# Designs tried in a protein design chat: VH-VL binders against o27280. Part 271

Target 1, 266 residues: o27280
Amino acid sequence: MDSMNVPEVLEIKRIVEESESVKTFIFSWDFRREVRPGQFVMVWDFRDEKPMSVSLIDPVRSEIGISIRRVGEFTDRVHGLSEGDLLGIRGPYGRGFELMGRDILLVGGGIGMAPLAALADEATARGMRVDALVAARTADELLFLDRLEAAGVNISTCTDDGSCGFKGFAHERLLTLEENHDMAAVCGPEPMMFQVMRILDERDVPAQLSLERYMKCAVGICGQCCLDDTGFRVCAEGPVFWSQELSRVREFGRYRRDPAGRRVPW
Key: E = the ipSAE of ESMFold2; O = the ipSAE of OpenDDE; V2 = 0.75 times the mean of E and O plus 0.25 times the DockQ between their complexes.

## First folded at step 11 (VH-VL)

Design Yb2 (framework fv_marstacimab; at its last look DockQ between E and O 0.01; V2 from the best seeds 0.00; counts 0 for: pae O 13.7 > 2, placed apart)
Fold by OpenDDE, look of step 11:
Structure Yb2 (fold): chain C 266 residues (1-266), chain A 118 residues (1-118), chain B 112 residues (1-112)
Amino acid sequence: as target 1 above (266 residues)
Amino acid sequence: EVQLLESGGGLVQPGGSLRLSCAASGFTFRDYAMSWVRQAPGKGLEWVSAISGRGGSTYYADSVKGRFTISRDNSKNTLYLQMNSLRAEDTAVYYCARKSHYGSFDYWGQGTMVTVSS
Amino acid sequence: QSVLTQPPSVSGAPGQRVTISCTGSSSNIGEGYDVHWYQQLPGTAPKLLIYGNTNRPSGVPDRFSGSKSGTSASLAITGLQAEDEADYYCQSYDWSLDSSKVFGGGTKLTVL
């Protein structure tokens, strides 16, 4: 196997349509290169490169899945691909989730459920009880519900418009759920994660949260994903952070840096 | 320099069979999906079939599905199109084309003429 | 009938600007898929002219340009020359056709 920093050209084995805007691309994977839930890979379509979370890890089938939401030119092109087409993949990178305890809570919003779905698979395989709060704007944007259910995950849903489950936001739904979890993993819109983290802290539930920032090198060199004040590099020290770490990050839940380095409010 | 050279075209009766070949050179053959595109006399371009770089996936236009089979031998840098149950409407120049990583066809052969006539 | 619609013919005098339209739908160009253009000179194989909506391969003059908006794309040729007389095809991807790549019907450009 070549260096992890050199993109490997891989054939798309399968494409799963998760929703109108999200597709999962399946690749054969050599598991001599370990990958953990919460880690990301750099996806190269030979024109541009973007970081994407791993949403499926299947050592039995020797496959990984990468879920991609269509949000711009790069993802538009990727969504135009078919099974058998090629993509460059390098990685995995970053710090993934750690599993601890017996009962785990997953809180995900939109495409944020991608890494959490992979984590759910691992947790259930280890015999853990998994509760998942799945949030989206509408019912049609809820991701991985069937997959999670099949894995034995207890699912709670919430939608902004009330089209499925609780009408409201994830942190509002969370307030109505039990407080007996040993650990939580959170991924989604940063404002959501910010509110969820506060609730979990109040409940003394250890929480890990996956951040999204503009990322260029993925190897901690360019500094594009550096968080203000702390100097944390999302690609190196993250993207998964403990709540205690994020408590030191001023920009968390408030703003991010765009490719030009400008502050962009959430 | 990238080169594609088609061969195997000719005259065949309706219901007959023909096998086209495309010899590729000048690039890493296995890294590129390949397609057959045909053009009937005086008509436009029509995509016929495609195969992934490793050969794991094949695709066909509805007009040829069940009759044509695309394959490749990466050890020989050769693309094939097995055409069975040929019809008059299959009469065309058949081009071998490389699919770029942009999704376009960046290189084309000069084509080979297939004529289906009684 | 082609999924991508082109005018059957366009014409222009040397030095003029001509445009060739390629009209698609929400299942191809409107879905965000790239549009590519090909030039086919008489008696020759097609040649890639524009890829990825706006990009020119090496050797293609800058008087050729592509654009895309909504469900349509356009090829513009400025400073029209006699050697530009050819057939032009647009091409894109359509998910409603089982991941088929689709060509426009082609446009014959005549230089007057």
Scores: ipSAE 0.000, ipTM 0.483, lowest interface PAE 13.7, mean pLDDT 92
Fold by ESMFold2, look of step 11:
Structure Yb2 (fold): chain C 266 residues (1-266), chain A 118 residues (1-118), chain B 112 residues (1-112)
Amino acid sequence: as target 1 above (266 residues)
Amino acid sequence: EVQLLESGGGLVQPGGSLRLSCAASGFTFRDYAMSWVRQAPGKGLEWVSAISGRGGSTYYADSVKGRFTISRDNSKNTLYLQMNSLRAEDTAVYYCARKSHYGSFDYWGQGTMVTVSS
Amino acid sequence: QSVLTQPPSVSGAPGQRVTISCTGSSSNIGEGYDVHWYQQLPGTAPKLLIYGNTNRPSGVPDRFSGSKSGTSASLAITGLQAEDEADYYCQSYDWSLDSSKVFGGGTKLTVL
């Protein structure tokens, strides 16, 4: 009977420092509230509330993990918390990833690897072959490499500065990967996802892409997460979309919206 | 050297069925998406169907959807096209084509002729 | 529905330059999808001539070149030779169609 609109106050059970700027906060979770990779939760610090992707889904230990990058006042405050401190969590919300076929390509940029790490765990548990292209600006920002390797994921890396793996952008590295997959899952900066989507289209690889837009209600009422041209609400019809759903959206990869609905450059 | 060899073409009556095969060699077959592309006599090229490298996803042109089934057997390096409910407009040379990572059809077979007539 | 449009025929004398246009729409070339070109000699299978708008496979002479702008692409052939007489097809991807791999109607090049 727990309402998805009312935050449950949960104790931070464990904190994992993933990088200088990213921490994973782990909570006990009652899986009667089912959680799927690609869904998000609203994290409440008793002052503000922000959407965050689930990066760990562990029904055996009854745990979820939420990976949060420090980027502003809210995330700075959350990064200052310790084990035993409290956060409000409501959700999950949104449409998660669907798995199909026997192999999957994951393409993640920066914190976008968080929902893909959860998906990788589910895919490997189902016996799928998983390849991951993990991208970041620098080697220090590559996320979840040890976890992915331990799960048996085949990893390719790229960094903008060349400090680890391929020097360049994720879509450039993708052009050097010649294997064809049954599906792909993509999450990261929207300009990167747009370039990756077109390559996957041309390769006949069905792709699901996870978007994050400004959200207020998380249940589709307020309209703050709408995409141009379609009226799709990221919180209700997404955050995971098939590539063909996004092809009709002019703004995808080109700009974002502020809380008033005004177009703002990336 | 990459080689693609189609077989199984022939004369068939309208409403009939035919199965095309394409034997592949000279490359790691399971790493590549494959397509069938056809060309009616004196006409241009028309894409027909595609299948992913591991066979988990398939695509069909509107004109053949529900009638044709693409499949592959990676242990035999062979691509198939099962064609049911054939029509006169299906008369064409059918090419087996490999999809490159740039999205082009970089290698083609010599084609096999399918003629549908009463 | 969108269709890649090519002229039905083009001709030129040996040594001249010819161009073959390929006009698409916002759902294919205009969306930024690549254009590929194929040469089909009489009685033979198509052969990849240009991929990724501008790239030549090994063995294709540099007198063949491709370009793309807006919703259109172009194949240029300089120093025209008798063996260039063939049919030429452009090809792209269209996100709006189940028949997503779209070809142009073909252009017959005649060397005079």
Scores: ipSAE 0.563, ipTM 0.817, lowest interface PAE 2.3, mean pLDDT 88
ESMFold2 (binder alone), look of step 11: mean pLDDT 91; pTM 0.934

## First folded at step 12 (VH-VL)

Design Fc1 (framework fv_azirkitug; at its last look DockQ between E and O 0.85; V2 from the best seeds 0.00; counts 0 for: pae E 2.9 > 2)
Fold by ESMFold2, look of step 12:
Structure Fc1 (fold): chain C 266 residues (1-266), chain A 121 residues (1-121), chain B 107 residues (1-107)
Amino acid sequence: as target 1 above (266 residues)
Amino acid sequence: EVQLVESGGGLVQPGGSLKLSCAASGFTFRTYDMYWVRQASGKGLEWVARIRSKANNYATYYADAVKGRFTISRDDSKNMVYLQMNSLKTEDTAVYYCVRPSYYEGYFDVWGQGTLVTVSS
Amino acid sequence: ETVVTQSPATLSLSPGERATLSCRASQSVDSYLHWFQQKPGQAPRLLIHDASNRATRVPARFSGSGSGTDFTLTISSLEPEDFATYFCQQWESFPLTFGQGTKLEIK
């Protein structure tokens, strides 16, 4: 029996408050179900089920970490939980990041750093040189800096308000950074990812970008995670896409869809 | 650079009190649980106390030998951990270390250099 | 309470030799056993976490193995700076407990 499609009820083992709006929930995990950086899980609070970023993949301790930003009713309820409380988890799902070469650039905005933190652990374990551009609105929202530093990642920061590092957007900081990477991995607000992708394309740096769309089934049957022009299902063919795949998609960077399927600006 | 600096040790008579302080720097202090560990001269290490982060309501835990006499506390605005030590006994004589665990817990990662507490008449 | 016992109490060896230090827990601690090095007048230094994982900037000559109740720290070729006291410590359950130490002395 394949338990990936049925939520397994798991106890919250530990909670870390990454910021006022982001918590990481740690669970025991049987790694016979392999998890790759960039894949996602569906988290069930016994009312609703939402896709969430995997930020820690630790086979040594048999633990997985899921980072959740408080943005609405579901995530408010989950943030109110304590160690020992239960959540349902199904997955992992989706296509994860692929590593190539010896030098990788990570560009993460806000909670988008969650899958990139997991990727950084894998990249450093392979002996790759890892640079990370970590972006947020404010210094207090910069995620995973301690963890990335401990892993030997070279960190650059930017904040919208200038409270830490470069004042401005991630793509503006990127213009001031070295152009010598074999690949990049990008995750964050879609407008940021669009601008970062453009710069990386001009530099001939292969890039993989992780998209967020409304998801219901996570296995590709409901169609609610589809991209306009390609019919790509974010839950099945993504959430990680190569930049050349995304260049064919008109909606990328321009709008999203609500639960009713209506076009809504970012 | 990640640092933990203890202070407040000294000589005290049995039954007396001391308050130890630990100043933390170079990391996001508020997200970590924090620990005190002690070592008597020429002896092994003994866990003394734990205080959880804000995410876990600052819950506190104590070794049996110090329960009811010692109080661990923290001030996240100042990046400080404290150990209030009351009703001190000769057996409490030790070097006291402030210790930070790994980010998601599981092992002791960073140690201070320690502060000596001597309890003798 | 999980009692952690180390052996031998003292190990006398010369530089270049292989050191093998043992740690036994009174009940299973899975892989949640850690090794520390301590030199006189200094704080402990993490060497190995979770039985076999070297901490940052720990030389490759240090290795750890074991699971459950029996654990080993091996130093493949002793350097002069390796003569120190070594502690193991379990984190499976509270109270967190340390072994009594193995003193590695120069012969």
Scores: ipSAE 0.500, ipTM 0.789, lowest interface PAE 2.9, mean pLDDT 89
Fold by OpenDDE, look of step 12:
Structure Fc1 (fold): chain C 266 residues (1-266), chain A 121 residues (1-121), chain B 107 residues (1-107)
Amino acid sequence: as target 1 above (266 residues)
Amino acid sequence: EVQLVESGGGLVQPGGSLKLSCAASGFTFRTYDMYWVRQASGKGLEWVARIRSKANNYATYYADAVKGRFTISRDDSKNMVYLQMNSLKTEDTAVYYCVRPSYYEGYFDVWGQGTLVTVSS
Amino acid sequence: ETVVTQSPATLSLSPGERATLSCRASQSVDSYLHWFQQKPGQAPRLLIHDASNRATRVPARFSGSGSGTDFTLTISSLEPEDFATYFCQQWESFPLTFGQGTKLEIK
């Protein structure tokens, strides 16, 4: 085992409230350890460990950010922390996004915008045109809007209740947009991603999608995050997949496996 | 459109008090720290005060020159930032700017038009 | 506190000329040095952040360089609208501090 598999205890430098349920925790980072948008880290609060996407990569300030949604006991504890408190972080792990072309479309739902925000920064820094479709249940749950705007991203919003932007789901909004891009990056609820992928495939837009699965080891040995039929390990071959890869995954958009290995429908 | 609009400036005698207001619009105000920066006529810029977001318990910080005399506060429900100035001195005479930092607080990216405070006998 | 010093105090040039403005910090500020442009009767405007990054809508003729203690703002070819006062500011540590400014005036 190499040193990257041992959690490094890091001090929380800053905390940013992205929404009522999402906070971004910022840490100093040694960029001799490369990190890419779409990769994840294992966050350890000295009791439990969970995979979290990197949402901020700042080489200028030698910082990374991890955005965490409050959804359970672990995240409740983490959300109770303050600047100056400590967390263990190991990684990064997994396959991140690849950038290609000049124009990129980002489609994100909820906390799925976390890795896409990092990707947006990289894309804009490279001089790419970035369009982002940001989806959430309500206006208050839309993430990173001001951040994306500051980066020069062209933003479209959609909400389930119509409180901001297009009333409806991301795939419905996407159907109203006729412009094609050189590539797309998608992250959010799997049913959303499934529908978005279908539309993008019909339009012959290369797409990458980031999956979320239960992960234990993060190093591809335990098999807890294996996808049916293909044997893809989300922590090793993913979490970012090309649409062509996911087309081979039977469970995609249909079900996932819980910690006990049982099928859980979306 | 992102906008900051200051108000409350005016003429006051030494030892007097004045309260400045800043109205923010066009961005998610609650997620940002906010700053006051001042500039005396023909002079440079000086950081005055900082107030953190709710996530950081609205912590406040002040320049040494104004500690104990000035109080920065905010009302997220109204998208407002305030600067209560007590025991004013002639050297406090300046244009006061309400300023927003970048999203993760690295630099000042949005400034109000400023409001003039004149402390004179 | 970190003292930030700009030079020269005044710079007189003609349109089309190259302008070079200097900013020096009393201690290292890494790349956490920003540049602002201010015209009479107006608020400062962010020009360059983090030593070398142009802010939104800033023309390509503006560029920043440097790290540690020595920084430079360069205007490759001056336009009439560029004649203003320029301030540098460090964000390495609190209290945040500004330079005294360089006034760029028309010759």
Scores: ipSAE 0.851, ipTM 0.926, lowest interface PAE 0.6, mean pLDDT 95
ESMFold2 (binder alone), look of step 12: mean pLDDT 93; pTM 0.949

Design Fc10 (framework fv_azirkitug; at its last look DockQ between E and O 0.81; V2 from the best seeds 0.00; counts 0 for: pae E 4.3 > 2)
Fold by ESMFold2, look of step 12:
Structure Fc10 (fold): chain C 266 residues (1-266), chain A 121 residues (1-121), chain B 107 residues (1-107)
Amino acid sequence: as target 1 above (266 residues)
Amino acid sequence: EVQLVESGGGLVQPGGSLKLSCAASGFTFRTYDMYWVRQASGKGLEWVARIRSKANNYATYYADAVKGRFTISRDDSKNMVYLQMNSLKTEDTAVYYCVRPSYYEGYFDVWGQGTLVTVSS
Amino acid sequence: ETVVTQSPATLSLSPGERATLSCRASQSVGSYLHWFQQKPGQAPRLLIHDASNRATRVPARFSGSGSGTDFTLTISSLEPEDFATYFCQQWESFPWTFGQGTKLEIK
């Protein structure tokens, strides 16, 4: 029996409300099980199990943090928990982000900033210069600004309604930013990632993008996380893909699949 | 710039009341637990009261020496923390600091400059 | 409740000397032990968090060490501005308690 495939029941050590809809849950973690930015875990509330990105990786305090947006019945139940309550965690799973060069651009939309916040910590620890474009619908939904600022990240913001920073979408703000990055890491709503990827590709900036798909097994067996034309499994070959890998996928940015495998518009 | 500014200190008779205020700026106030810590002249630091963020239901905690006499509260819409102090004793004479912990907690990060409360006849 | 004790209560030294301040917790606090400096008439200032990590704008002459129950703050070469009172504080278990302080004074 492999510990990565069996949930470990862990006590919630701390809860932080990042926004009205996003909470970070912090757990003690044995770092003999290494965790890398961009990997995900399966969170089990003793009824259902959903994939969530790791947002905090802190070996010094022996802690990990999992940021969860309230979007449905499962996440509503998890948001109702308190410090001391229990959750099951299995993982980590998937391919994480790969760092290269000296200057990295992070582009995050909404909860997509969670794995990028973890990556920012690793990048700054390596002495890289980190620029982050943080996007949300409103100012109240911009995530991790205090944390990123404390880490020395250079922050640009955009909001759909203009309540903070640039008024508009992430890709529109990106057109006004410096083009002097060795790589980019992107995570957020798939339509946003598609538009951002196109700009970065035109600028010849190597980009890694993190995809979300429905996941059940997390080890590549069940096929629930497949991309259409390539047969890529998000849990096994991703969730982080290079932009070149995604350029071969017709469904990326165009539609998504529900748990039954049916095409659903974005 | 991250700032905490206390006000409302002063001279009061034993048995009297004061309300301290703390104005917070330069950070996302609603996500942090907030604290009052006091220091009598020439003495050490003493935790007084804690109020938790909304994520923890604004739960309040008090040191034994002030329990039942002091009430901590917060107004997230105004970025304010308050300490209502009733039935004051001469032993409550101290500088009172408003304090913010680190973001995911773990240590006291930002301190206000303090406001002096003197309880004397 | 975890009791935190400091020693010595007063330490008299000259500029240029090395200062060593001790802090002991009544039960293990892991690495969740923090150090503060307080100059007369000022609010406390965080120096070291999580036993050994210097806070922002803290000079390299300040270092912290220890884990579990026994912790040390070291000032490698005292400067005139370092003569102040030093407090340690634990964050392993609520309530977050302070030591009584060590007054570092000029000999």
Scores: ipSAE 0.255, ipTM 0.665, lowest interface PAE 4.3, mean pLDDT 86
Fold by OpenDDE, look of step 12:
Structure Fc10 (fold): chain C 266 residues (1-266), chain A 121 residues (1-121), chain B 107 residues (1-107)
Amino acid sequence: as target 1 above (266 residues)
Amino acid sequence: EVQLVESGGGLVQPGGSLKLSCAASGFTFRTYDMYWVRQASGKGLEWVARIRSKANNYATYYADAVKGRFTISRDDSKNMVYLQMNSLKTEDTAVYYCVRPSYYEGYFDVWGQGTLVTVSS
Amino acid sequence: ETVVTQSPATLSLSPGERATLSCRASQSVGSYLHWFQQKPGQAPRLLIHDASNRATRVPARFSGSGSGTDFTLTISSLEPEDFATYFCQQWESFPWTFGQGTKLEIK
């Protein structure tokens, strides 16, 4: 087994509160180990292990950032940590985003903005024009706005309650935007992604979407993250998929598998 | 528009006190550490104080020259940073800048216009 | 603390000339060295961050180089608006410290 599959114990260098429920944990990183936006790492708090998207890739400072939303016992423990504390990190795993063209549209919902923020940095560094549609339930849950703005991203916001930007859902806002892009990257709740993908397909905009599924091994062995019909493993063939690939996935936008393998509707 | 606006500077006698204020706007204030940096006339820049964000328990740090005399604080609900200066000395005379670091605190990227503090008999 | 020293203290040049400013740290700061421009009566303005990255709206004639302890700010062809004081600052070891500045004046 590759040494990359053994968790490396890393010190938390900095913690940034992105929102009330989201924190970014920053670590030193040896960039001889390549990491791409859209890839994930397994985070180990010496009790449990969970997959988390990389939200920051900074080769200048030799740092990566992992943004974690507080949603359960594991994340509660992690959110209780301080700078200087230790976490185990193994990876990165999975297929990341591919950049193409001159301009890119990012559509993100909630914590789904984490991998997209990293992609935004790479795209802008390459001189691409980046438009980002950032969605959340409320204004206080919108993520990475100042970061994206500093990177030169053109930001459009939408909130369910209308507290910031367009009142409504991401796909509804997208319908009001007529401009097409060379490609799109999407990450967020699957109902959102499903609707966004439909619109982008109708507009003939190539799109990549990042899925979230229950993962155990992260190396394509256990099969816990397999998608129905296709046999795609989210940890190996994904988590980033092209829209054409997802069009073959029956469960996409409809249901997921829980840790017991049962269907759980979105 | 991202903006920092200092106020509260003025003339004070040695041993006196003064409180500076900095009003922040145009960015998510609560997520940032904040700094005070000062500059005496015709001289270089000197870091004075740092206050961390809530995520880092509002930890404070001070330059040796001002330890025990200056207190940095913040009010996230008002987007304000303060510098309480006690036991002022003539060498504290300077323009004081409120400064915001970059998003993940890599460099100083936003500066206020500064407020002049003059300590003189 | 890490001491940052700039040279020369004053640099006298004419518009159109090339300016080379030096900054040295007492210990290695990697690439965590920033440059600021300051004009009289104004606050410092970020010019270069992390040794070689131009800040927003900074003209291409400005460039930074170096790593470890020795850094250089270069202005390829001076414009009248470039005559100001330039400060370097390290962000490797807290507390963050500034150089004493180089005054670029018109000959």
Scores: ipSAE 0.848, ipTM 0.924, lowest interface PAE 0.6, mean pLDDT 95
ESMFold2 (binder alone), look of step 12: mean pLDDT 91; pTM 0.913

